# VHH binders against q9p4d8: the designs that were tried, part 22

Target 1, 280 residues: q9p4d8
Amino acid sequence: MDFMKPETVLDLGNIRDALVRMEDTIIFNFIERSQFYASPSVYKVNQFPIPNFDGSFLDWLLSQHERIHSQVRRYDAPDEVPFFPNVLEKTFLPKINYPSVLASYADEINVNKEILKIYTSEIVPGIAAGSGEQEDNLGSCAMADIECLQSLSRRIHFGRFVAEAKFISEGDKIVDLIKKRDVEGIEALITNAEVEKRILDRLLEKGRAYGTDPTLKFTQHIQSKVKPEVIVKIYKDFVIPLTKKVEVDYLLRRLEDEEDDDATQKSGGYVDRFLSSGLY
Below, E stands for the ipSAE of ESMFold2; O stands for the ipSAE of OpenDDE; V2 stands for 0.75 times the mean of E and O plus 0.25 times the DockQ between their complexes.

## First folded at step 10 (VHH; framework vhh_7z1x_3)

Design q6 (at its last look DockQ between E and O 0.01; V2 from the best seeds 0.00; counts 0 for: pae E 18.4 > 2, placed apart)
Fold by OpenDDE, look of step 10:
Structure q6 (fold): chain B 280 residues (1-280), chain A 121 residues (1-121)
Amino acid sequence: as target 1 above (280 residues)
Amino acid sequence: QVQLVETGGGLVQPGGSLRLSCTASGFTFSDYYMNWVRQAPGKGLEWLSGISSSGSTISYADSVKGRFTISRDNAKNTLYLQMNSLQPDDTAVYFCARVEYPSGWYEFDYWGQGTQVTVSS
C-alpha cells in the first residue's frame, strides 16, 4: 500500500490485498519463532538484571528496537503502532509528510498491550518448539518474538483503515450507531461472517503450504512446523477479535472529528475532499 | 479511582536536601513499578528513577545518580525520593508515575499532580 496516495489507501480492495500480504508475513514469523522453545524467562519481569530498566527481557529488547526504528521514521508511517510510544526518538532523516487519511485521534488507538499479553500467554505456547527454557537461544527467541509482535500489531491496527473505509461506505447507519454508542450494533455491522470464514480457510491453506518450506533461515535446530490449525485458531480467537476491537474503538470516536470540522469550516478533512472529488 | 499524591517539595538552597513522598491509593501499590519523573520549565518530561514492585530492582538516570535515592514502603503505599546535593538545574515539578505490567519503564499509565521543587540561592 502506498500511503502517499491517499485515494488508494481507503480502497477496500487495496486494504484486502494488504491484509492478505500481512498474513504471509505473520505465518512466516510464526514459523521462525517455532524454532525456539517457549522460554518463559524471556517474558518474566525482572528475570534478568537489565540496567536502568524495569520489565521483561522482551520488553527491553522491543523497546530498544522501537527506539532505533523511530529514528528511521518507522512510526511516521500511518500503519505502524509502537508498543512503547514513550521511548520513541526524533528522526534524523528528512520528514515524510504523509497525507492524513485517518481521523486525528488514530494514533491514540493502541491495543498493543493486549497483543503483547496474548502473544506471550497464548500464542507462544501454541507455536513454540517445546515447553520450557532454552538458555542458549534467549536472544534469538526474543528477536523472533519482536518480528511476530510487530507483524501482529500492524495487522490488527490495520483495522483503523478498515473502519475508516466502512465509515465512508456505510454512512448514516454507522453514524446512528455511533451516536447511540451502540457497540454491539457497530460490531454487528462491521462483522462479515463469510469474509471471516474465507480468511480462516485461506490461512489453513497457507499454513499447510508454508509449513513445508525447508529453507528456513535458522538451520541450527530441528524446525518444528507450526500446525496450520494453530494459526487458524490464533486468528479466530485473537487476531480477528482484536481487529474488531480496533475498528469499534476507532468508529466510536469518529464523530469527534466531524464536530471539530463543522466548527472550522476551512479545512475540510481529507475525507470530505475525497468524497467531494467524486472519486468515489 | 487510582490516585497518586506527591508531597515534600519546596524551596531549598543549592547543596540542600529534600525528601519527596508519593502516596498511592485506589490500587494495589505493591504490584506496580513506580517511578519519579520531573518537568522543568520549558523542558520535556525527564525520567529520574524507577523501583520494582518489591523494591529489589532500582534504576537511576545519569543526571541524578549518586544524589537521589528512590525507595518504597508497600505497607504504607508510599514512594520516596531522597534528593541530596540539589542544584539549580534540579528545579522542576516532580511527579510520581506508575507503570503497569507488562511494560517498559517509559510507559506510565498514572501520575500525580506533582510537587514543585525550587533550588535557588
Scores: ipSAE 0.000, ipTM 0.249, lowest interface PAE 13.1, mean pLDDT 86
Fold by ESMFold2, look of step 10:
Structure q6 (fold): chain B 280 residues (1-280), chain A 121 residues (1-121)
Amino acid sequence: as target 1 above (280 residues)
Amino acid sequence: QVQLVETGGGLVQPGGSLRLSCTASGFTFSDYYMNWVRQAPGKGLEWLSGISSSGSTISYADSVKGRFTISRDNAKNTLYLQMNSLQPDDTAVYFCARVEYPSGWYEFDYWGQGTQVTVSS
């Protein structure tokens, strides 16, 4: 998919293909993180005397990376969501004018605080090599954590694109549920047990395949393989439910973007009348 | 006030089973990794098993793997240890312990009073 071409972004096939490739990235990042023990000092609040900062080493390092990443336009992309929105800085690169494919409030749909909590409390224990410390390798451990967190965030918040595509395809039923504020009804309508099973089955097979691949550059450590069942459990218990929460939260507000029939819609580079008239 | 109370110990024949419970109060149980450790007469502490905050991740010492099962019920603030195929050298005082995640078992900051398990013919 190409974020400069809206028709490629909301194509359900392209969305699915992107989600499938994000699984590979997450599995790879889990395998890389599995090279380290849990290393609790990385996550302890105020374990290190970081000047003018109240938080963990991971919190500090991730926030600094996001500040730098924002200057390279990472968080201008529609599919990237920051953990620390308040540290972002303006880019010094030329502006990219991405077409508006998501609702105007999409940046407000952000579950990264919950992702960080679950990652630290549940995911790290499941994928780490053990419960010990690696005092002389704190930076490398935290870098692996950042890769895991960013890939999890991207995958989970891709639920906004899934929700928009579902709204377009099933809008009549969803509109009524949104007007009634029927959270349970929306969740039931967007849930597809067959798709969820297919995701979990694919993760099990991928976890097994990556665990048996001797050519991976970072698999020199005997316990570096993440058990496939752990990957499946993380998706089932956390990734899938959080993605559905993102979808529900997005859909509940979707009617905020609907234009009254009394007014014309405005776009950044086009007059909407030209598009509706069959001209490019 | 933080409290951890173990129950379910007792005398059992070799090959028998026991289920230990640990009820927690005075803290948010669902925020903490929980562990079972034991101390045999005249011996040091032995870590047995740990379980993550949500219960989704579980570890066992090799000495009990396959025989013991740890679980938790966060709605009831209770930690469990199902012990099967008990042998005389499982005789010990069993403790549940709270840790800051992830701190290793030597940094347990609260312990229960323990419950005696005795395995003898």
Scores: ipSAE 0.000, ipTM 0.120, lowest interface PAE 18.4, mean pLDDT 80
ESMFold2 (binder alone), look of step 10: mean pLDDT 83; pTM 0.835

## First folded at step 12 (VHH; framework vhh_7z1x_3)

Design r2 (at its last fold request DockQ between E and O 0.50; V2 from the best seeds 0.00; counts 0 for: pae E 10.0 > 2, grease 24.5 > 24.2)
Fold by OpenDDE, fold request of step 14:
Structure r2 (fold): chain B 280 residues (1-280), chain A 121 residues (1-121)
Amino acid sequence: as target 1 above (280 residues)
Amino acid sequence: QVQLVETGGGLVQPGGSLRLSCTASGFTFSDYYMNWVRQAPGKGLEWLSSISSSGSTISYADSVKGRFTISRDNAKNTLYLQMNSLQPDDTAVYFCARIEYSSGWYEFDYWGQGTQVTVSS
């Protein structure tokens, strides 16, 4: 996707392609993470004496990565949302001025806290090589975690773009729901069970294909590095719901910009009428 | 049952033109975004063009922009793709695909058997 071409960002075909590609990235990252044990110590607050830092080893390392990434314009991209926005630094690279495609409040939509919590508590145990600690690989597993987290964050927050596209396409029906603040109605509108099933089936197939070593032809039981069923479960139980949350949160506020424009037009019309009436 | 039937494919020389048609049945055609996609040998699915339910919104992939034109006739439940200035790299099976939304995804939920387009001297 080319964010410098705003007219193409909300194309349904482009959105689909981006989503499909993100699925691949996430699955590959899970496979990479599967090399390491669950390593609960990596996620425990103050488990290690990190200088001038209060948090887990993962929190620290992720924060440091985001600091570096910010300087190379990662978070200038409209589809990237940091976990630690307070550590971001200015870039020394030439500034990229991306056109705004999303609503003015789009940057306020953030579910990274939930992503981080679910990732450490639910996702890692499902994809790890085993339970327990692996002291020799603490750094490596945390690095793999960061890749997983960033890819998940990108995918889930991409729901903003999808929501915007949906808003434009649905018209009056969704506007009415938003005006009524009907969350259940919005959720129902954005959910198609058949389509969801197809997505999950595709993920299952991808999991089967990507996680197998094709050179192990003689072993009747080619074990996937990550169980495809676990990938599907992760999407079903966490990725899809969090994406929906992002979409709903985005949509509920979608009329705020229009109200402001109307208020400014109404205020401008009054000021213009007041100025034109020459009664000063 | 939802059905999509693509027609109009064939053999054409470089620089030539073809017009593809897709006839839809089993659903309210006028309520859906429709798409043309293609798959070349050994390659993945490539999105080419989309058209909104009313035809008011149209999009093209960069690879076909300026050469291909998507249109629809809702009264006839038919989708069209006019292909001009065809090149050898346009050789593929072309599909008409319905797109649907769910839970933060756009997905092609139905497509036909496709029609073969071969561009060769």
Scores: ipSAE 0.733, ipTM 0.876, lowest interface PAE 0.6, mean pLDDT 91
Fold by ESMFold2, fold request of step 14:
Structure r2 (fold): chain B 280 residues (1-280), chain A 121 residues (1-121)
Amino acid sequence: as target 1 above (280 residues)
Amino acid sequence: QVQLVETGGGLVQPGGSLRLSCTASGFTFSDYYMNWVRQAPGKGLEWLSSISSSGSTISYADSVKGRFTISRDNAKNTLYLQMNSLQPDDTAVYFCARIEYSSGWYEFDYWGQGTQVTVSS
């Protein structure tokens, strides 16, 4: 997927390929995190004497990563959504002007607070090697947490791209539902039980395959203990519902972005939209 | 029962043209994003092109952009692929495929039997 080429972003083949890769990344990150104990001190507010900071060790570490990465333009990319929007800083690198693909309010669709809560309270206990603490692994544990959180965030917020593609393709049906504020109707339009079953079945099979990876067995003390069923449950109970929430929240506001010109359609839209603005 | 039936394959000379058709039944064709996919001898599946339910959004793989044109006729429940400037590397079985959407996911859930296209002198 190339965000500098709008025609590649709403392409359904590219969307599917991206979702498959995000799925693989999430599974890998869960396996890496499963090498550590639950380590509740990582998530406890003010457990460590961090100067001028009020929060958990994970909160601090993630916020510092996001502050640094914002300075090198990470959160200028359409598919990156920060957990800590208020710590972002201006870049000192030349600005990238990404073509407009998503609605103007897309950056306001952010469920990372919910992701963080669910991750620490539900996901970590389900994938950790055991309960308890590992004081000599705090940094490594939190780094694995960051990878998990960022991959979950990317997958869940990718629902905005899928929702935009759906809006363009479904036309009048989805517009009528939006005008009526029919949340249940929108939810039904974006839900198919057979497709969801195939997603979960694929996750189960991938979880089994990763569990037999010889390179993980070679380094036994870091081998995965994540049962494939746990991965499936996390997707079913949290990833899929949060993705649907992102899609519904995105679609409900989509008519705010409607003008008499649909120049944001696939391919060529950025240049035409920029030139037609007349204000530059 | 969902059915997709491809027709229009055959033998063609390099540089020639061919038009494939896919007739759909067993579902509301006008509600679905439709696709063309091919499988060359001894290779995996290659996605070629997609067209939205209304026909307003169209995309192509780089390998066929400018040579192939996807279209649809919702009144006839038929998907088309116009293939121009064909080369031997385009030799493959060509399938039409339906996309189903759920939970931020798109899935190819039904395929046709395929139609053989052979580009040879």
Scores: ipSAE 0.005, ipTM 0.368, lowest interface PAE 10.0, mean pLDDT 82
ESMFold2, look of step 12: ipSAE 0.000; ipTM 0.316
ESMFold2 (binder alone), look of step 12: mean pLDDT 83; pTM 0.826
OpenDDE, look of step 12: ipSAE 0.626; ipTM 0.835
ESMFold2, fold request of step 14: ipSAE 0.000, 0.000; ipTM 0.233, 0.100
ESMFold2 (binder alone), fold request of step 14: mean pLDDT 83, 83, 83; pTM 0.830, 0.828, 0.828
OpenDDE, fold request of step 14: ipSAE 0.550, 0.649; ipTM 0.774, 0.831

Design r3 (at its last look DockQ between E and O 0.55; V2 from the best seeds 0.00; counts 0 for: pae E 15.1 > 2, grease 25.1 > 24.2)
Fold by OpenDDE, look of step 12:
Structure r3 (fold): chain B 280 residues (1-280), chain A 121 residues (1-121)
Amino acid sequence: as target 1 above (280 residues)
Amino acid sequence: QVQLVETGGGLVQPGGSLRLSCTASGFTFSDYYMNWVRQAPGKGLEWLSSISSSGSTISYADSVKGRFTISRDNAKNTLYLQMNSLQPDDTAVYFCARIEYSSGYYEFDYWGQGTQVTVSS
């Protein structure tokens, strides 16, 4: 996706392509993470004496990564949302001025805290090589986690773009729901069970294809690096619901910008009327 | 049952033109975004163009922008793709596809059988 071409960002085909690519990235990152044990110590607060830091080893490493990434303009990209926005630094690279495609409040939509929690408590146990500690690979484990987390964050928060596209396409129906603050109605509008099933089926197939050594196809015990069913479960139970949450949160506020425009137009109209009425 | 049937494919010379048609049945055609996609030999699926239910919103991939034109006739339940200035790289099977939204996804939920377009001198 080319964010420098705002007219293409909300194209349905481009959105689809981006989403499909993100699926691949996430699955590959899960496969990479599956090389390492669950390593609960990586996620335990203050398990290690990290200087001037209160948190887990993962929190620290992720924050340091984001600090570095910010300096190379990662978070200038509209589709990137940091877990630790307070540690971001200015870039030394030339600034890229991306045109705004999303609503003014889009940056306020952030579910990274939930992502991090779910990732460490639910996702890692499902994709890890085994339970328990792996002391010699704590760093590698955490590095793989960061890739997973960043890819998940990007995918889930991409719901903002999807929501914007949906808003534009649905028109009055969604506007009415938003005005009524009908969350259930919005959720129903953005959910198609048949399509969801197809998505999950596709993920299953991708999991099978990417997680299996093709050279072992003839062996009776094809060991997947990550169980395809686990990938499907993760999407069903966490990725899709969190994405929906992002969409709903975004949509509920979508009329805020319009109200401001109307207020400015009304105020401008009043000022113009006031100026035109010559009563100055 | 939802059905999409593509027609109009064939052999054309470079620089030539071709018009594809897709006839839809089994659903309310006017309620859905429709798309053209293609698959070249040994390549993945490539999205080409989308058109909204009313035809008011149209989008193109960069690869076909300026050369291809998508249109629809809701009264006839038919989707069209006018292809001009065809090049050998346009050789592919062309599919008509319906797009649907769910759970943060846009997906093609129904496809036609496709029509072969071959551009060769």
Scores: ipSAE 0.580, ipTM 0.803, lowest interface PAE 0.7, mean pLDDT 90
Fold by ESMFold2, look of step 12:
Structure r3 (fold): chain B 280 residues (1-280), chain A 121 residues (1-121)
Amino acid sequence: as target 1 above (280 residues)
Amino acid sequence: QVQLVETGGGLVQPGGSLRLSCTASGFTFSDYYMNWVRQAPGKGLEWLSSISSSGSTISYADSVKGRFTISRDNAKNTLYLQMNSLQPDDTAVYFCARIEYSSGYYEFDYWGQGTQVTVSS
C-alpha cells in the first residue's frame, strides 16, 4: 500500500497483503532473537550505569532509537506507533503531509506498554535459546528485541486500519453498538472463529517452512530455534487479542469523527470529498 | 452450501472487452464483500478488485484501474466484472471470491471454479 494514496490504504487486498508480510517479518525477527539467551539483565531496571537515565537497558536503547528516528520523520508515517512518545523530538526535515485516512484520535490508540510487558515476560522466554544470560552480546540481543517489538507494534496497531475499513463498509451494524457502548457486541461483530483458525493454520505452515527452508539453513549458522507451535501460541494468546482490543477501542470512539460526511452509507464521504476537492 | 459460479470468459482479441458474471447461492450475498482474483498460467493469485456489501466502496489493483469495472446486483445475487482494453497479459483464469473478516485479517474463504479469459490475436 501507499500511504500517500488514500484509495490504496483501505483497500482490502492491500490490507491483507500488508498483514501477511507483517507475519513474515515477525517470524524472521523471532528467529533472529532466538539466537540469544533470555538475558533477563537486559530488562532489569537500572541494571547498568546508564548516565541520566532510570530504566532497563532495553528501555534506554529503544527510547534513543525512537528519539533519533522521530527527527527524520519516522513517526509521521500513519503505521508507526512509538513506545516512548514523550522522548520524540520535532523533525528538522520538511514535513510529509499524509492524507488523513484514520480517525483524528488514532494516535491515542496505543497499546505499546502492554506489548512491551508481554514481550519481556512471555515472548522472550518462549523464543530464547535458553534461560541464562548472553553476557558477551547484550547490545546485539537488545537490537534484536527492538526489531521484534517494532514489528509486533506495527502488526497489532494495523488493527486501526482494519477497523476503519470495517466501519466504512458495515457501519450501520456497528453504529448502534457504539451508541450503546456494547463492547462485547462490537467484539463479536469483528470476530470470525473460522477465519482466525485459518490464520493460525497458515502461521503453523509458515513456521514449518522457515524451519526447512534451504536458504535459512545456508544463510544461518543454526536452524531456527523457534518451534512453529510457539509462534501460533504467541499469535493466539497475545497478537490476536491485542489486535481486537485496538479494533474495539478504535471503533468505540469512531462516531466522534462523524460530521457532515456519510462514508458508511453512500459514496461522497470525506474521503471522496478529499480526493475530488484537491485538498490534501 | 456456499456456491460461487463464474461465467462470461472466452477468447478475445487485444483491445477487446468481456463481461464476467458470478452468481452466488447458499449465503446472504448482500452481507459480504466480493472480489475478483485471477491466476495467469504458471503464476500465483493476483487480486484485482473488491466491492463492499452495499456497493458503495470499490477498490482496484493498479494493473486494472481504469480498464476494469466491478459492480454487483444484490437483488440477483450477482457480481460483475466489465473488462475493457484487454491485453495479452490479462490472460488468466478469473475467480470471484468471498472475503471474510476477522480481527487482524481479511481472508478469501470461498471461491468459484473460475472462468478462462484468453487474449490473443
Scores: ipSAE 0.000, ipTM 0.295, lowest interface PAE 15.1, mean pLDDT 81
ESMFold2 (binder alone), look of step 12: mean pLDDT 83; pTM 0.829

Design r4 (at its last look DockQ between E and O 0.49; V2 from the best seeds 0.00; counts 0 for: pae E 12.9 > 2)
Fold by ESMFold2, look of step 12:
Structure r4 (fold): chain B 280 residues (1-280), chain A 121 residues (1-121)
Amino acid sequence: as target 1 above (280 residues)
Amino acid sequence: QVQLVETGGGLVQPGGSLRLSCTASGFTFSDYYMNWVRQAPGKGLEWLSSISSSGSTINYADSVKGRFTISRDNAKNTLYLQMNSLQPDDTAVYFCARIEYSSGFYEFDYWGQGTQVTVSS
């Protein structure tokens, strides 16, 4: 996929290839995180005396990463969605002007707060090596968390590209559902249980393959290895439902752009919109 | 009972043309995005082209753009691929494939048995 070439971004083959590659990244990141204990102190608000900050160690570390990465244009890319939009800064590098592919409100479709909540309360306990603390590994643990969160965010919010491609391809059928505000009808249109089962089956086989790869086996402890069934459960219970939420939220607003001359021809990234609005 | 049946393959000389057809049954063809995919001997699958359910959105891989034309006739439940300027490296089994939409997942869920296209003198 080349975000400078809009025709490649809404190409269904390229979307599928990207989603499949994001699966591999998520599995790898879960395996890396599984080498640490649950470490609940990482997620506890004000556990450590961080100057001028009210939040968890993870919140602080991730926000600092996002601030620095925004300055080198990470969140100007249309497929990157920040957890902490208020910390982003303008880049000091030459600006990249990505063609607009998504609706003008796409940056407002952001479920990262829910992702963070589910990650800390449900996903970490499911993939950690065990309960308890590793006080000498807090930084490394939180760095692994950041990789997990960012890959989950990218995968889930890629639902915006899927939703746009679906809107373009479905014609009057989906327009009627949007006008009726028929959330259940939109969910039914974007849901196919047979396809979802095949995706979960693929995840199960990928998890088994990565877990039995001889070259990977020597770099991982058995207790730190994520069971394939856990990966499937995380997708079934959290990734798929959150992706559907992103798609539905995106589609319900899509006709707002049909009343404007500026429907899909919006330039600039998330940071530019934030700074231009003077809000959020 | 979903079935996709490709026809129109054969032996053709370099520079020649073929038109492939894919007849669909067991589902509402006009509701589905359709694709052509090929597999050359000893190679992986290569996506070639897609066409939306209404036919209004069409995409091509760079390797076939300008030479191949995808189309559909929803009244006849048939997908077409017009292939012009064929070269030996177009030799492959050609499949039509249905793409299924689900919750941020795009997957080719049904394929035909394929039709052989051989480009050789």
Scores: ipSAE 0.000, ipTM 0.330, lowest interface PAE 12.9, mean pLDDT 82
Fold by OpenDDE, look of step 12:
Structure r4 (fold): chain B 280 residues (1-280), chain A 121 residues (1-121)
Amino acid sequence: as target 1 above (280 residues)
Amino acid sequence: QVQLVETGGGLVQPGGSLRLSCTASGFTFSDYYMNWVRQAPGKGLEWLSSISSSGSTINYADSVKGRFTISRDNAKNTLYLQMNSLQPDDTAVYFCARIEYSSGFYEFDYWGQGTQVTVSS
């Protein structure tokens, strides 16, 4: 996706392609993480004496990564959301001025805390090579975790773009739900059980394809590095629900910008433009 | 039952033109985003173009931008793809696909049988 082309960012085809690519990234990162044991010590607060830091080893390492990444403009990208926004540094690279596609409050939509919690408590046990500690690979383990977390975060928070696109496409129907603060109605609107099933089925197939040595296809006991069913479960139980949460949170506030515009007599809210453009 | 039927494919010389059509039935065509995608031999699915329900929003892949034009006639339940300046690399099966949304995902939920486009001297 090219964020310098705002007219393409909310295109459904482009969004789909981006999501599919993110899906692949997540699966590959899970496979990489599966090389290491669960290593609970990595996630325990103050398990190691880290100077001037209160938190887990993962928290520390992730925060340091984000510090570095911020300096190379990672979080200038509209689709990136940091876990530790307080540690971000200014970039020494030339600034990129991305056009604004999302609502003004989009940066306030952040579920990274939930992602981190679920990742360490639920996802890691499902994808790890085994239970217990692996003292010699704590660093490698945590590095793999960071890749997983960042890819999950990007995917889940991409729900903001999806929500914006949905808002534009639904028009008055979604506006009415938002005005009523009807969370259930919004959730229903953004949910299609058949489509979800297809997504999960696809994930299963991808898991099988990516996690299996193709040279072993003829063996009766194909060992997957990560069980495809676990990948499906993770998406079903965590990725999809958290994405929905992001979408709902985004949508519930979506009319805030229009209200401000109305107050400033500037007539042309995005919704009005969309409605006026006959895009129904 | 939802049905999409692509037509208009064939053999053309490099630099030639083709117009593909996709006829939709079994659903309210005017309510959906429609897409053209293609699959070349040995390659994955490639998205080419999308058009909104009203036709007001159109997007193209970089690979076809400036050469291909998507359009629709909602009264006829038909999607079109005008392909100009065709190249050998455009050889593929071309599909019309409907897109649907769920839970933060957009997916192609219905496809046609496809129409073969071959560009060769």
Scores: ipSAE 0.257, ipTM 0.616, lowest interface PAE 1.3, mean pLDDT 88
ESMFold2 (binder alone), look of step 12: mean pLDDT 83; pTM 0.828

